# Miniprotein binders against tRNA-specific 2-thiouridylase MnmA (mnmA), part 4

Target 1, 344 residues: tRNA-specific 2-thiouridylase MnmA (mnmA), of Desulfotalea psychrophila (q6aiz6)
Amino acid sequence: MIKNITGIAMSGGVDSTATAILQKQKGPVLGFFMKLNQPDYETQRDRVSQIAQKLDIKLEIIDLTEEFQEYVLKYFSASYFKGLTPNPCIICNKEIKFGLFQQAILRQGVERIATGHYAQIHKTAAGYQLHKGVDPHKDQSYFLSRLSQEQLAHSIFPLGGMHKGAIYDLVEAHGFHDFRGTESQDVCFLEQDNVVDFLEQTAEFSASSGNIVMNDGKILGKHKGLHRYTVGQRRGLGISYPVPLYVINLDVKNNNVIVGENEQLFHKTMAISDIHWISQPEREDLLHASVHIRSTHKGAQASVILKENNRASVIFDEPQRAITPGQFATIYKDTQVLGSGVIL

## First folded at step 12 (miniprotein)

Design c5
Fold by OpenDDE base, fold request of step 14:
Parts: structure tokens; sequence; C-alpha cells
Structure c5 (fold): chain B 344 residues (1-344), chain A 99 residues (1-99)
């Protein structure tokens, strides 16, 4: 066992660079970069190599291209074809970044990996707790809501106690001046801007045209496959109506896109399944918690009714807009991530 | 009808009051879960009722309220049980007017 070495997940972004700087100040480090199916891999590799060289960090490349295809891309495409909206970032963190990538690093005798995620790990007598980053605009704890206790035990988040402004100041103090105005893409390796094009290039793609309908069954037009639509979508419907219409539901059984007014997007209830608990709830019956229904959601107060087989019924205090099947709901107690489930 | 709308709004306030009380009290976890699940079902039913206006959903609403009433009595929440009983009476009277 190489005692006291920290593995650094290096992506070429400001957050991973800051993480490398901070951990190098504490002790010996090894740098690691993931090769996936990113279209600009060579450019990213060269950038990471330059950063590693400037920091005098030995860099190793871990190729997980095939694993990423199997665990993330297959999930992504299969979900859309079922009329679900996936969260590939959560799956990627669970299976790849803190899964196979972490395992590959640990096999080299490294005890822990450090990443540039804005979240906090608190070690307690009962286990590891995951908490929000202190910067509310940069908090990434939502994307880490499926991590196991073992994965948390081998992780370090040096940026979780810092604000983004302080990160820029830190890297600039070490001679990195080109990061301002750049957003770190470290959260997701999938560019969501080309979802339709990506799906239509898959071997499993089969477009099934169907109807765009109102709740009363009135046909307003045709769609070119359910995979092109998500709950809350207003663009690309190709329909004319006196008021703005939104996708309110996908009827997979009848191959219909159901549309309606903005008010019809608001609901007080949802069901979740496949709950993973990072921290077990104190109660086995009814929780009062903040529930986030997507990565950009600020959280909403809710009653969470715990059910058998890792399921729950959720009642929001206030109606929530565009609750989307296939997305993850994360359950918080204050800053603590209790767990997450898949929205039905 | 405007009358039905008002009664539904009052019922929704009551249901959330029950949920708030269930969160505070350490009663029988099974009974708490059962009431909370019935409230969940009832809220979904109310959303369907508002959408369709179908009186059949009003009948189902009454049946769920009766179940909630019985469990609240078992939990010893007499005040909330009384309020649910009054709601049942009001919705029953409304249903009879729609015949």
Amino acid sequence: as target 1 above (344 residues)
Amino acid sequence: SEELRKKIEELMRLLYEILRELRKEYGDPRAVKEVAELIFELIRLIEKLKKTGDPEYLKELLEILKKILEILKELGNEELAKEIAEAIKEFRELLEKLK
C-alpha cells in the first residue's frame, strides 16, 4: 500500500485544477484522467497533460470507453425510448466516476480520490454523510445522491467548503489565469444539446409517429416519436393554439404526446421508486424533507411517505411544475442528502 | 360548481393540517403511514375531479374520507376526526344534490 497518496480526478477544468493544487499542498498526489467517448478527447487530454505538467503531477489515463457505453449510454437511450427522461450524470457518477474509475485508482494503492465536486462528506459514528456544498449556486450534491458508503469513504471533496470566487483566486495565485468565464463541464459527459441526434443514430432507434392530443382527446397534430419530447417542453411541437401549450404527459401505451396549458404542469403529488439511502431516515413512516425533482430545482418542502420495496409517496406543500418520470428525486434534511429515488 | 370548488379548497386545507399533525406525533407508524397514503390518494383523486368534473370521483372521495375518519379515531385525534366527519356530511349532501 502506497501510504498517504491521494488520487486526483483531473478533467482540465478550474475545479479539478483547484483540487489538484489543494491536495498537492497536503501531500503526495497522482493525477488521473478518464478516457470516455467525448468527441474532443484529444483536446481535453492535451489540456489535462499541460495542467499536470505545470503542477508537476504524474498523470495516468484510465480508459473506460466501453464501460461508459454499457452503463451510461445504454441507460440513456433505453430510457428515452420508454418515454422516460433519464439523468445520465447520476448514473455516470455512481457507475463510472466513483465506480470503475475510483476502483481503478484504488487498485494502484491510492487510499482516496479527490474530485472538484461542490459537496461535503461528514464522517460520523454511524457512517459517512453527504451534504450540500456551501456555495448554493455551485452545489453538486444532487448528482452524488446515489453514492454508497464505500464510495464516500474513498472520496475527498476539497471544494465543498468554498465559494466559486475563491476557486478562481486560488488557481490564479498559482498561475492559471485562463479559467475565468469558462464553466466546468465536470458534472456531465453527455452533451444534452444533441439528444435527438444522438438517439436517432443508435442501432435501437425506431421512430413511431403518433398524435399530439389534448386531455379531452382532441388531436392537434402529429409527433415524430416520443423520444423527442419531455414534460414541460413548449418548443418544437409544431401546433397552433390560441394559448401557449406544453407537454404535460407522455402516453407511451397509446403513443400520444399530451399537451395542455402551463397550469396543468403543476402537481402536488408524485411517486418514487428504487430509493437508495445514503443515510437511513430517523423515522420509518413519514418524513418532512426538502425534495429536489431535478438538478436545477431549488427543492420543495414535502411529506415523504415511506413504503415497502424502496418506494415512497411524496406530497408537496406547494404544487411543483413539470414533475418528470425518469428523473431523480433527491431527499434532503437541511444540507444532508438522505437519499434519492426515480420519479414514476 | 362554485360550491364544490370551495368545499374542495377547505378539504385540501384540512388534509394538509392532518399531515402536519402526523409529522409531529409519534403514533403507531403503521397507522400514520396508512392515513398519509390515503391523503396521497385523495389529493390525486381531487386533481382528477377538478380536471373531469365527474361525480363518480366524488363517490370515491367519500369512501377515502370514511377510511381516514376511522384511522384518526383509532389514533385518538378527536378534533381532526370531527372535522373529517363534517367534511363527509357536506360532500354527501352535495352529492345528493347532483342526483
Scores: ipSAE 0.801, ipTM 0.929, lowest interface PAE 0.6, mean pLDDT 92
Fold by OpenDDE base, look of step 13:
Structure c5 (fold): chain B 344 residues (1-344), chain A 99 residues (1-99)
Amino acid sequence: as target 1 above (344 residues)
Amino acid sequence: SEELRKKIEELMRLLYEILRELRKEYGDPRAVKEVAELIFELIRLIEKLKKTGDPEYLKELLEILKKILEILKELGNEELAKEIAEAIKEFRELLEKLK
């Protein structure tokens, strides 16, 4: 193991570039770019290559296209066909970025990889803790909520203690002036974030038309397959009603889209399963925690009732809007990520 | 009914008070978990009741409250047990009026 070399996950973005700069100041580095099913792979590759060249970093490309398809894309499509809304980024981080990609880098003799994620790792006597990044607008700890202790042990997040403004200043000081105004895509494998088009192009695609219904069973129209609808969705329903209607639930059994008013989207309770703990809770019965029900959620205070088989019942202090089956609930104690589960 | 709505709101406040107390290192973890799970079930039941207005949910509500009462007694919280007992009485009276 070459302890003095850090692997850099390079993506061509400002955050990975800043990470490369900061880590190179500390010691020797090797750059790594991950080839996946990026629609613009060639453009990204060229960008990364230019950045690596400018920074005098040796770049290696690791192809994980097949693995990404197996672990992420199949999960993504299969979830929608089951009436669930997936989070492919959480799965990708667990299985690909900090999984197979990290392992490939470590096999090069590197001790740890550095990524541009806005999160913090604290090493304690009890193990590695994952914490929020200090920039609340850039915090990515939610997406890292499925990482193992081993994955954390081999990771460095140089940006976790920094604000986004300081990142731009840093890269500009090193001659990179073209990053301002660039936004990252929400889903890296979708062109223009069109989930529907992607799903309909899959080999497994089979959609059946069904009814759009109210809670009282009143039929308002027909849907073109459950995969086109998500809890909280208002657009694309094709129905006329005196008040705004939203998708409140997907009834997979009856192939119905259930719609209702905005008030019907609010719930005080949810159940979660398949909980992964980064840090074990102090209590085995009841936690008071901040729970994030999606990546954009600010977190809500809740009672988390720990159950057997990595399950929990969650009671929010205040009603939460559009709790979506298939999404991840991430459980926090202050800035610390305790763990995450799948919303049922 | 307006009366039912008010009683439900009062009950909800009480349930959250119980949860706040249970969050404190309070009694047997198994009993704490059991009460908390009953509260979870009860809140879901209340949401259904609000949505449907079906009086049959009031019967179920009473049964859950009775279970909560017994566990709170076991935990030694006489104050909360008394409040739950009063709630049970009030909802019983209401259910009788709805028959």
Scores: ipSAE 0.829, ipTM 0.940, lowest interface PAE 0.6, mean pLDDT 92
Fold by OpenDDE base, fold request of step 14:
Structure c5 (fold): chain B 344 residues (1-344), chain A 99 residues (1-99)
Amino acid sequence: as target 1 above (344 residues)
Amino acid sequence: SEELRKKIEELMRLLYEILRELRKEYGDPRAVKEVAELIFELIRLIEKLKKTGDPEYLKELLEILKKILEILKELGNEELAKEIAEAIKEFRELLEKLK
């Protein structure tokens, strides 16, 4: 066992570069780049290699292309075809980045991996706690809400206590001046811009056209397959109406896109399933918590009614807009991530 | 109706008050959970009622309120039980007017 070596997940972005710099100051490091069949893999690899060379870090490439397809892309496609809106980044973090990738690194005698995530790990007597990053605009704790205690035990988030501005200053001080104006895509390995094209290229693609309807059953037009629509969507409907209409829900059974006014997107309740707890709640009955219904959601105060089989009923204090089946609801106590579930 | 809307708004305030109280009191976790779940169901039912205006949902609403009432009595919360009992009376009267 090579004692005291930290593995660095290097992506070629500012956050991973800053992580590499900070961790190298603390001790010996090994760099690791993940191959996931990125369209620009060679360009990314070369960039990472240059960064690693400049930092005098030995770089190893871990190929997880097949595993990414199996665990993330199949989930992604299957979810859309069921009328669900997936969160592939959460799954990728759980199964790939902190799963198979972490395991591959640990097998080389590395004790922990460092990543450029804006989140914090607190070690307590009861275990590892996951907390929000201190930068509220960069907090990535939502995407880490499915990590196990073991995964957390082998992870380091050097940026969790920093603001993004300080990260730019850090990398510039070390001769990296070209990162300003570039957003690190370190969170999501899937480009959102080509979701439809990706889905339609899958072997499982079988989506059919159907009706766009109001709640009263009035047909307003035709949709081009349910996979092209998500709750709260306004664009791409191809309908004319006196007021703005939004996708309210997807009726998979009847192959309908149901549309309505903005007010119809607001609900006080949701159900969640497949809850994973990072930290067990103190109460077994009713939890008052901040619940985030998507990655960009600021969180809303809610009563979480804990149910059997890792299920819960959620009552929001205030109505929430565009609660989307298939998305993850993350449950917070202050800055602490308690856990997450799939929205039903 | 405007009357129904007002009664629903009052009921919603009461339900959230109950939820707040359930958060404070370490009563029987089973009873707390049961009341909270009934409130969850009731809120969803209210959404259906608002959407459809179907009096059948009002009947279901009354049945849920009765269950909540019984559990609140078991929990010893006499004040909230009284408020729920009054709500039941008001909605029953409204249902009779809709027939």
Scores: ipSAE 0.801, ipTM 0.929, lowest interface PAE 0.6, mean pLDDT 92
Fold by ESMFold2, fold request of step 14:
Structure c5 (fold): chain B 344 residues (1-344), chain A 99 residues (1-99)
Amino acid sequence: as target 1 above (344 residues)
Amino acid sequence: SEELRKKIEELMRLLYEILRELRKEYGDPRAVKEVAELIFELIRLIEKLKKTGDPEYLKELLEILKKILEILKELGNEELAKEIAEAIKEFRELLEKLK
């Protein structure tokens, strides 16, 4: 019967533990753990359960295994089949973590869900804004750029205004002394290699070897399947050439990995589609903004030309390396995430 | 070829100058968007021209420049319009040399 219960997304890592501690200090909480076919599910479940017990938080398990498999098969296999390099974390946040998982939690009467993301939600008269976390080395706002206003309205990011060191201090003060100096205890199966391994285990996904070629068609070697290569890659090509060569394109039509010298990776323009705006830009024609072409990208100033059907043409002030079709371009104004689109 | 490369570098600098001016809400949003998209197309075309040397791309480049010129005149940007007009003259000369 208690209104205003806050749900806590618990994953067994230091960030989710700190989130649980902070939110329990503010009021009633209920913990939620998401089951997704994690390879180490039982270990992770036991760890989360022990943390919840220590904090005196009731824990519920939300089984989304079938839904996760459906999204992985549909999104990733279609992307790789088309020679695109998908972004699993952006899609998982939009469709699973803040989609099906959030919806399941809300149906239990919980009004808000706190997660351990390093990003900030600002409520304004015009709606909810998403901003970078204050710790620049932990900022996760890039991965949240597809969230809707409704998803943001139900979300709390208590760690967004904090630095990672303070998070370790907080959990240690509450009896958790085994996080500092160790790797994250979160499951990493959404990394590219893990997704590729997952897809290869399905009966419907197959990969064919083919040629590694220059733009002019000169054959330099053979590849192990297009899905195992990404634009900008240098290692693992197994070819001999007088200068270093990099993957510059994945040619699905001819089943070729196209390679070239580093200079061929630099481009001043890109087109993006399927743009989602968290915050509508002020102008309808042109904006100058910082555009991030992947999570590790430092951001680059660009002219963003707004087009019909949620498309845009992007002209960077300086050439950008390894613009990768299928990844997301996230558009920032200062610390604010305006939105994101799919790189074509 | 070497003369073409130099003229392309000069044009590229001019295109970014135009983009910087358009970002200041210079006029009609439709015209601003149209010029900016033409610049996007030009930059892509320049890449193809550099890679292939195909004079057909030079003809397309001239067509796009003429469209940019007309819109800059409509926007009242006389100095940038003058610079585009000079670029058009220079590229017409280059195209004539390829005959």
Scores: ipSAE 0.779, ipTM 0.923, lowest interface PAE 0.8, mean pLDDT 87

## First folded at step 13 (miniprotein; from c5 with R5E)

Design g4
Fold by ESMFold2, look of step 13:
Structure g4 (fold): chain B 344 residues (1-344), chain A 99 residues (1-99)
Amino acid sequence: as target 1 above (344 residues)
Amino acid sequence: SEELEKKIEELMRLLYEILRELRKEYGDPRAVKEVAELIFELIRLIEKLKKTGDPEYLKELLEILKKILEILKELGNEELAKEIAEAIKEFRELLEKLK
């Protein structure tokens, strides 16, 4: 009578715990935890195991350490050699969580996998659509903008229609009182600093020292590798100057970190490449859409000019701060994620 | 450069007006893309012109405006074509004043 098993991605946080509670109410579940190169793996594993035991959910551990290490080296190395600032969370979702992890779960005979993401999946006659979560402060749709139709078809996001307060109330009603007041509700250990340290410990990765300069070429100091800097960054420059300075650009050709004042971070245009469409735009020439240039960006209305080879030229209605090559621009129509591309 | 900056701001308003019209119009998609791409390049060029004041960028700006004018005429946008033609005249006069 019962053949349909739902997999639960369990990570030890409040969102994955709430997801497990909600899905177990609907039918049989199996819990899954992925082993990567997490610095706190043992602690996280123990916590996930305790949660699974409390909920009476059988837990399987899927070891992806080698595959994760390979993806990290390839993606970040290639990005840094090009002077790009990579986005680890988008790549982790696409290649690891909904890629290798999801595939491993499906191979065990599970039909669909639920995760604690604050986003919505809508099935339509034209395919699967990805929409913002209803809680605007928790929405994670930006980070899911590279997912394929197949990946969405096998995914369930039970929290997408809920607000943060309801999630805490739910887990507390089931005996979990440790979560309220904690920071970082969506923990991704693939932050730039962690990955940079990991890469530098690898014998194959090396970077050269160079100059920190202003646009006019005035040298203000030295840097320890372009990979340590991000456009818009103010801290960690190790320079002294009468007014605040920010990283404006990474000049790979001359091996320079270019700095300037805050005003120099504002631009009306950007180009994007490698566009992935979750939902194909109706027009082939241009569209007017909300474009988010990073996860914390409020979104800005823009004309998106569609070009050959999955490229686009973007003209914002208003200037945007700290447009960062290598990060992702995610294109929205109202609440719907249309797709994303790499900022050039 | 106050006269130049004023004319640049007027041109920027016109470029965004053209973009709004292109978003509404069912024209040849290839021509729509081409005009929009030229506007993208113009906006980037204007940023360089404002920062440097280099008359070489003003000459390049005029060439791009001429291409936009031609395509707007082919798309049948007579009012916008008229406004671009006036902008070309104004920037040509500014170039002559540079000495």
Scores: ipSAE 0.793, ipTM 0.931, lowest interface PAE 0.8, mean pLDDT 87
Fold by ESMFold2, fold request of step 14:
Structure g4 (fold): chain B 344 residues (1-344), chain A 99 residues (1-99)
Amino acid sequence: as target 1 above (344 residues)
Amino acid sequence: SEELEKKIEELMRLLYEILRELRKEYGDPRAVKEVAELIFELIRLIEKLKKTGDPEYLKELLEILKKILEILKELGNEELAKEIAEAIKEFRELLEKLK
């Protein structure tokens, strides 16, 4: 009886708090908070502890600082040295939150773990499916596109069928009146700027300045290291030019940031590698699907040509702006996440 | 150059029509995959041709079109094969005009 405990991933934000409330209504729960390299760890820990105490939930802290630090150094350094823009939130979900953290929780005899993600898990005869959350402005399914069948089988997403407004109403009804109007603390803190700043302070990371150039070689300024720039970026370049210029490419060979006008950011094709399928496509050759090249992308219809070694060639029906090597292309059929791959 | 742009626009429309046909399953997934990949490469070549005007890219484009023609005939799509054959003729003429 007691073995039917649901684990709750608690982070101190409104979404994780609502998750804890909802799951405690259904049965016994145990709260878990992961310690990483959060710059505000002490404040966050105190806040999570207060929430857990108010909800009468026993809280366990799982320290993954060493594992996270080693992973971040490897993944992000390797990506930046190749001129790739890594995606911290997708990788953190796969390797940390639903990887090391989930495994630590399972080892305590907890079989199901609830998190505050806005996405839906549907169990079918063919396996587990991942679907978009019903609130289109909060949907996080893009960031979960690397999850395995085993990871999904152990996961519960109670917020997937709810809208954000209802979440605020729920927590307020349970005595939490200070979340509305504040930013959510349930998002992954591993955004590019946080990781970049951390890496630069690490003695092992080294990057050199170089030139900001146009395609014709004209030098417009200097950059602070390729790792600080992203394809499609306009701000923070520190250059003067009569029309707006955008980062078009990161040239590792010459240590140059290549800039150009907005029109040069549009392409109809991209190649992807390292494809992971949550749900295998029925055909082995070609599918027509909605492809999202970043989390804020509205999705674009494309032909996805399946190749050997988990690669694909993608032809969009319409040109797409700022296709960024190192980011993930997530493949959807209607609301269902089929899988994702790394943009080359 | 304006003639080249018009022919490229016509070819692009044809390539997308072929992609739509390939979405209907044919009897050989290998052939479907090969044509689709050739179209992918062709779209990339078209971008280079439009940027540079280099007739070497036009030569490569013609070689890819010939491969697409062969596979469309093998798949039994004679109408699209005729359209690709016509595109080959038109681009061959353009190549002669460029050098």
Scores: ipSAE 0.779, ipTM 0.926, lowest interface PAE 0.8, mean pLDDT 87
Fold by OpenDDE base, look of step 13:
Structure g4 (fold): chain B 344 residues (1-344), chain A 99 residues (1-99)
Amino acid sequence: as target 1 above (344 residues)
Amino acid sequence: SEELEKKIEELMRLLYEILRELRKEYGDPRAVKEVAELIFELIRLIEKLKKTGDPEYLKELLEILKKILEILKELGNEELAKEIAEAIKEFRELLEKLK
């Protein structure tokens, strides 16, 4: 391994560009761009190439299109067909970006990869800790909550200690003036397509019509397949009711969309499974932690009851809205990511 | 009923108090976990009870409270055990009125 060379994950965005600038100031770098099923791959490739050229960085393209399809897209589609709402970005980070992509970069002889993620890695005697980025509006630690110790050991997050404003100032100081207002937070493979359109184009697509029902069993209408609905959804129900109705739950067994009022979206409890721990909790019984139930959730204080087989029962101090099966619950101690599980 | 709603609210406050105490005290992890899981089940049951108004859920609620009581006694928390015992009494009386 060449310890003095850092691999840079370049995507053509402001964050990866800033990362490239900062790491180049510290030592020699190699640039890497990941080819996936991006709808605008050619445009992104050209942008990355221009940035790499301007920074005098050698760029290599790593094609992971097939792997992305296998590990991320199949998971994405299969989840919706099961009435679950997936988080493809968490899976992509685990399996692709910090998985196969990182491994491919490391095989080039570099020791670590740098990415533009807003998170922090703290090396301790007990191992690597993952912490929130210092910018609360840009923190991406939730999406990294499935990373292993090995993956963290080979990662650098230069932006984790910075605010987004400082990132723009940095890239502008280096002659990149076109990044302001260009932030994309959407799922990278859905830039032009909605989830429904994507799912209906899959080979596995089989929609069955069913009933939209209230909790009392009253039928209000018909749905066009469970994959079109998620917990908390209000739009696209096609029903008339005196008060606003929301999707409360998906009954896969009976092929029903259960709807109700906004108050029925709030729950104090959830169960999680398939917990991955980045850092083992101090207690084996009951944790008090901040739990994030989706990427946009600010976190809620909860009691986390640790169970066997990487399961937990969660009791929130305050009711939480639209707890969604298939989403990830990320467990925090202050700024530290302890781990994450799948919401049941 | 309004009476049931008030009793449920009081019980919920008590359950969260128990959870707060379980966070502080590092007793037998198995016992702590068991009580906490019973509280989890009980909160879910209360949510169903509020939604349906079915008195059968009150019977289940009482059975869970009895289990919580026994474990709290084992943990040596006499104060919380007393409060749970009072809650059991109150809900029994309410269940008898609903028969």
Scores: ipSAE 0.834, ipTM 0.941, lowest interface PAE 0.5, mean pLDDT 92
Fold by OpenDDE base, fold request of step 14:
Structure g4 (fold): chain B 344 residues (1-344), chain A 99 residues (1-99)
Amino acid sequence: as target 1 above (344 residues)
Amino acid sequence: SEELEKKIEELMRLLYEILRELRKEYGDPRAVKEVAELIFELIRLIEKLKKTGDPEYLKELLEILKKILEILKELGNEELAKEIAEAIKEFRELLEKLK
């Protein structure tokens, strides 16, 4: 092991650049850029190379294109075809960024990887805790909710204690003035792509037209494949109704899109499965926690009933809108990420 | 019916009160979990009942409430058990009126 070297995940964004700057001030660093299936890979590579050169950081490119396809893109496509709405960023972080990419970096004798994520790691006697970043608008702890203790042990989040404004000031102080107005959340490349276009280009693509129906079975129209719809969607239904209708559920078995009024999107309960705990709950029975049902959700207070086989039943204090199967529910105690599960 | 809606609202308040108490008590974790799961099922049932108005869901509701009552008695929470018993009586009377 080359003692005291930190690997820097460099993406060409402001957050990764700030991370590189901050970590270089602390000791020797090596830069790493991850090649996936970015359509603008060459442009991004060149940008990262320029940043690395300006910072006097040796840059290595790690190609994980095939692995990204296997672990992330297949999951993404398969989820939609099952009528689920995936979160590829969570999977990418678990399997690629803090998985294979981190491992590749560590194999070079680097002890830890630094990334531009807005989250905090606290080392305790009981292990590593993951906490929200101090910037509530930039907190990315939700996307890291599937990390293992080992992954956390080898991670550094220099930005977790900072606000986004301070990040711009930092990079500008080091001669990087072109980042303002460019929000590159370097977390996942898939968020910018047209989901429908991507899915329809897959070899496994098989969409069948079906009915758009009300809960009473009334047919309102036809859909062009379930993959085009998600819970809470209003646009692209192609139906006329006296009141706004939303996708309430996807009935994969009958190939139906179920629609209803906005009130029908609100539920007090959900079930989750495949729970991964970063930190084991203090209780084995019932937790009172803040539960986030998607990345943009502010969290809602809930009772979490712990079940066998990494399952839980969740009762929200207040009804939550558009609970979406396939999304991740992340369970928080204050700022601490306890864990996450898949919404059923 | 307006009467049913009112009773459901009262029941929902009671269920959340039970959940709050279950969070505080260091009782038998198994019993706590069981009550909480029954409440979860009951809330889902109430949502279906509100949506459909099907009296069959009232029967199921009563059965779940009876189970909750039994466990609350075992946990020694006499006050909440009494409130659940009263709710059972009220919903039973309502069900009889709907027949």
Scores: ipSAE 0.809, ipTM 0.932, lowest interface PAE 0.6, mean pLDDT 91

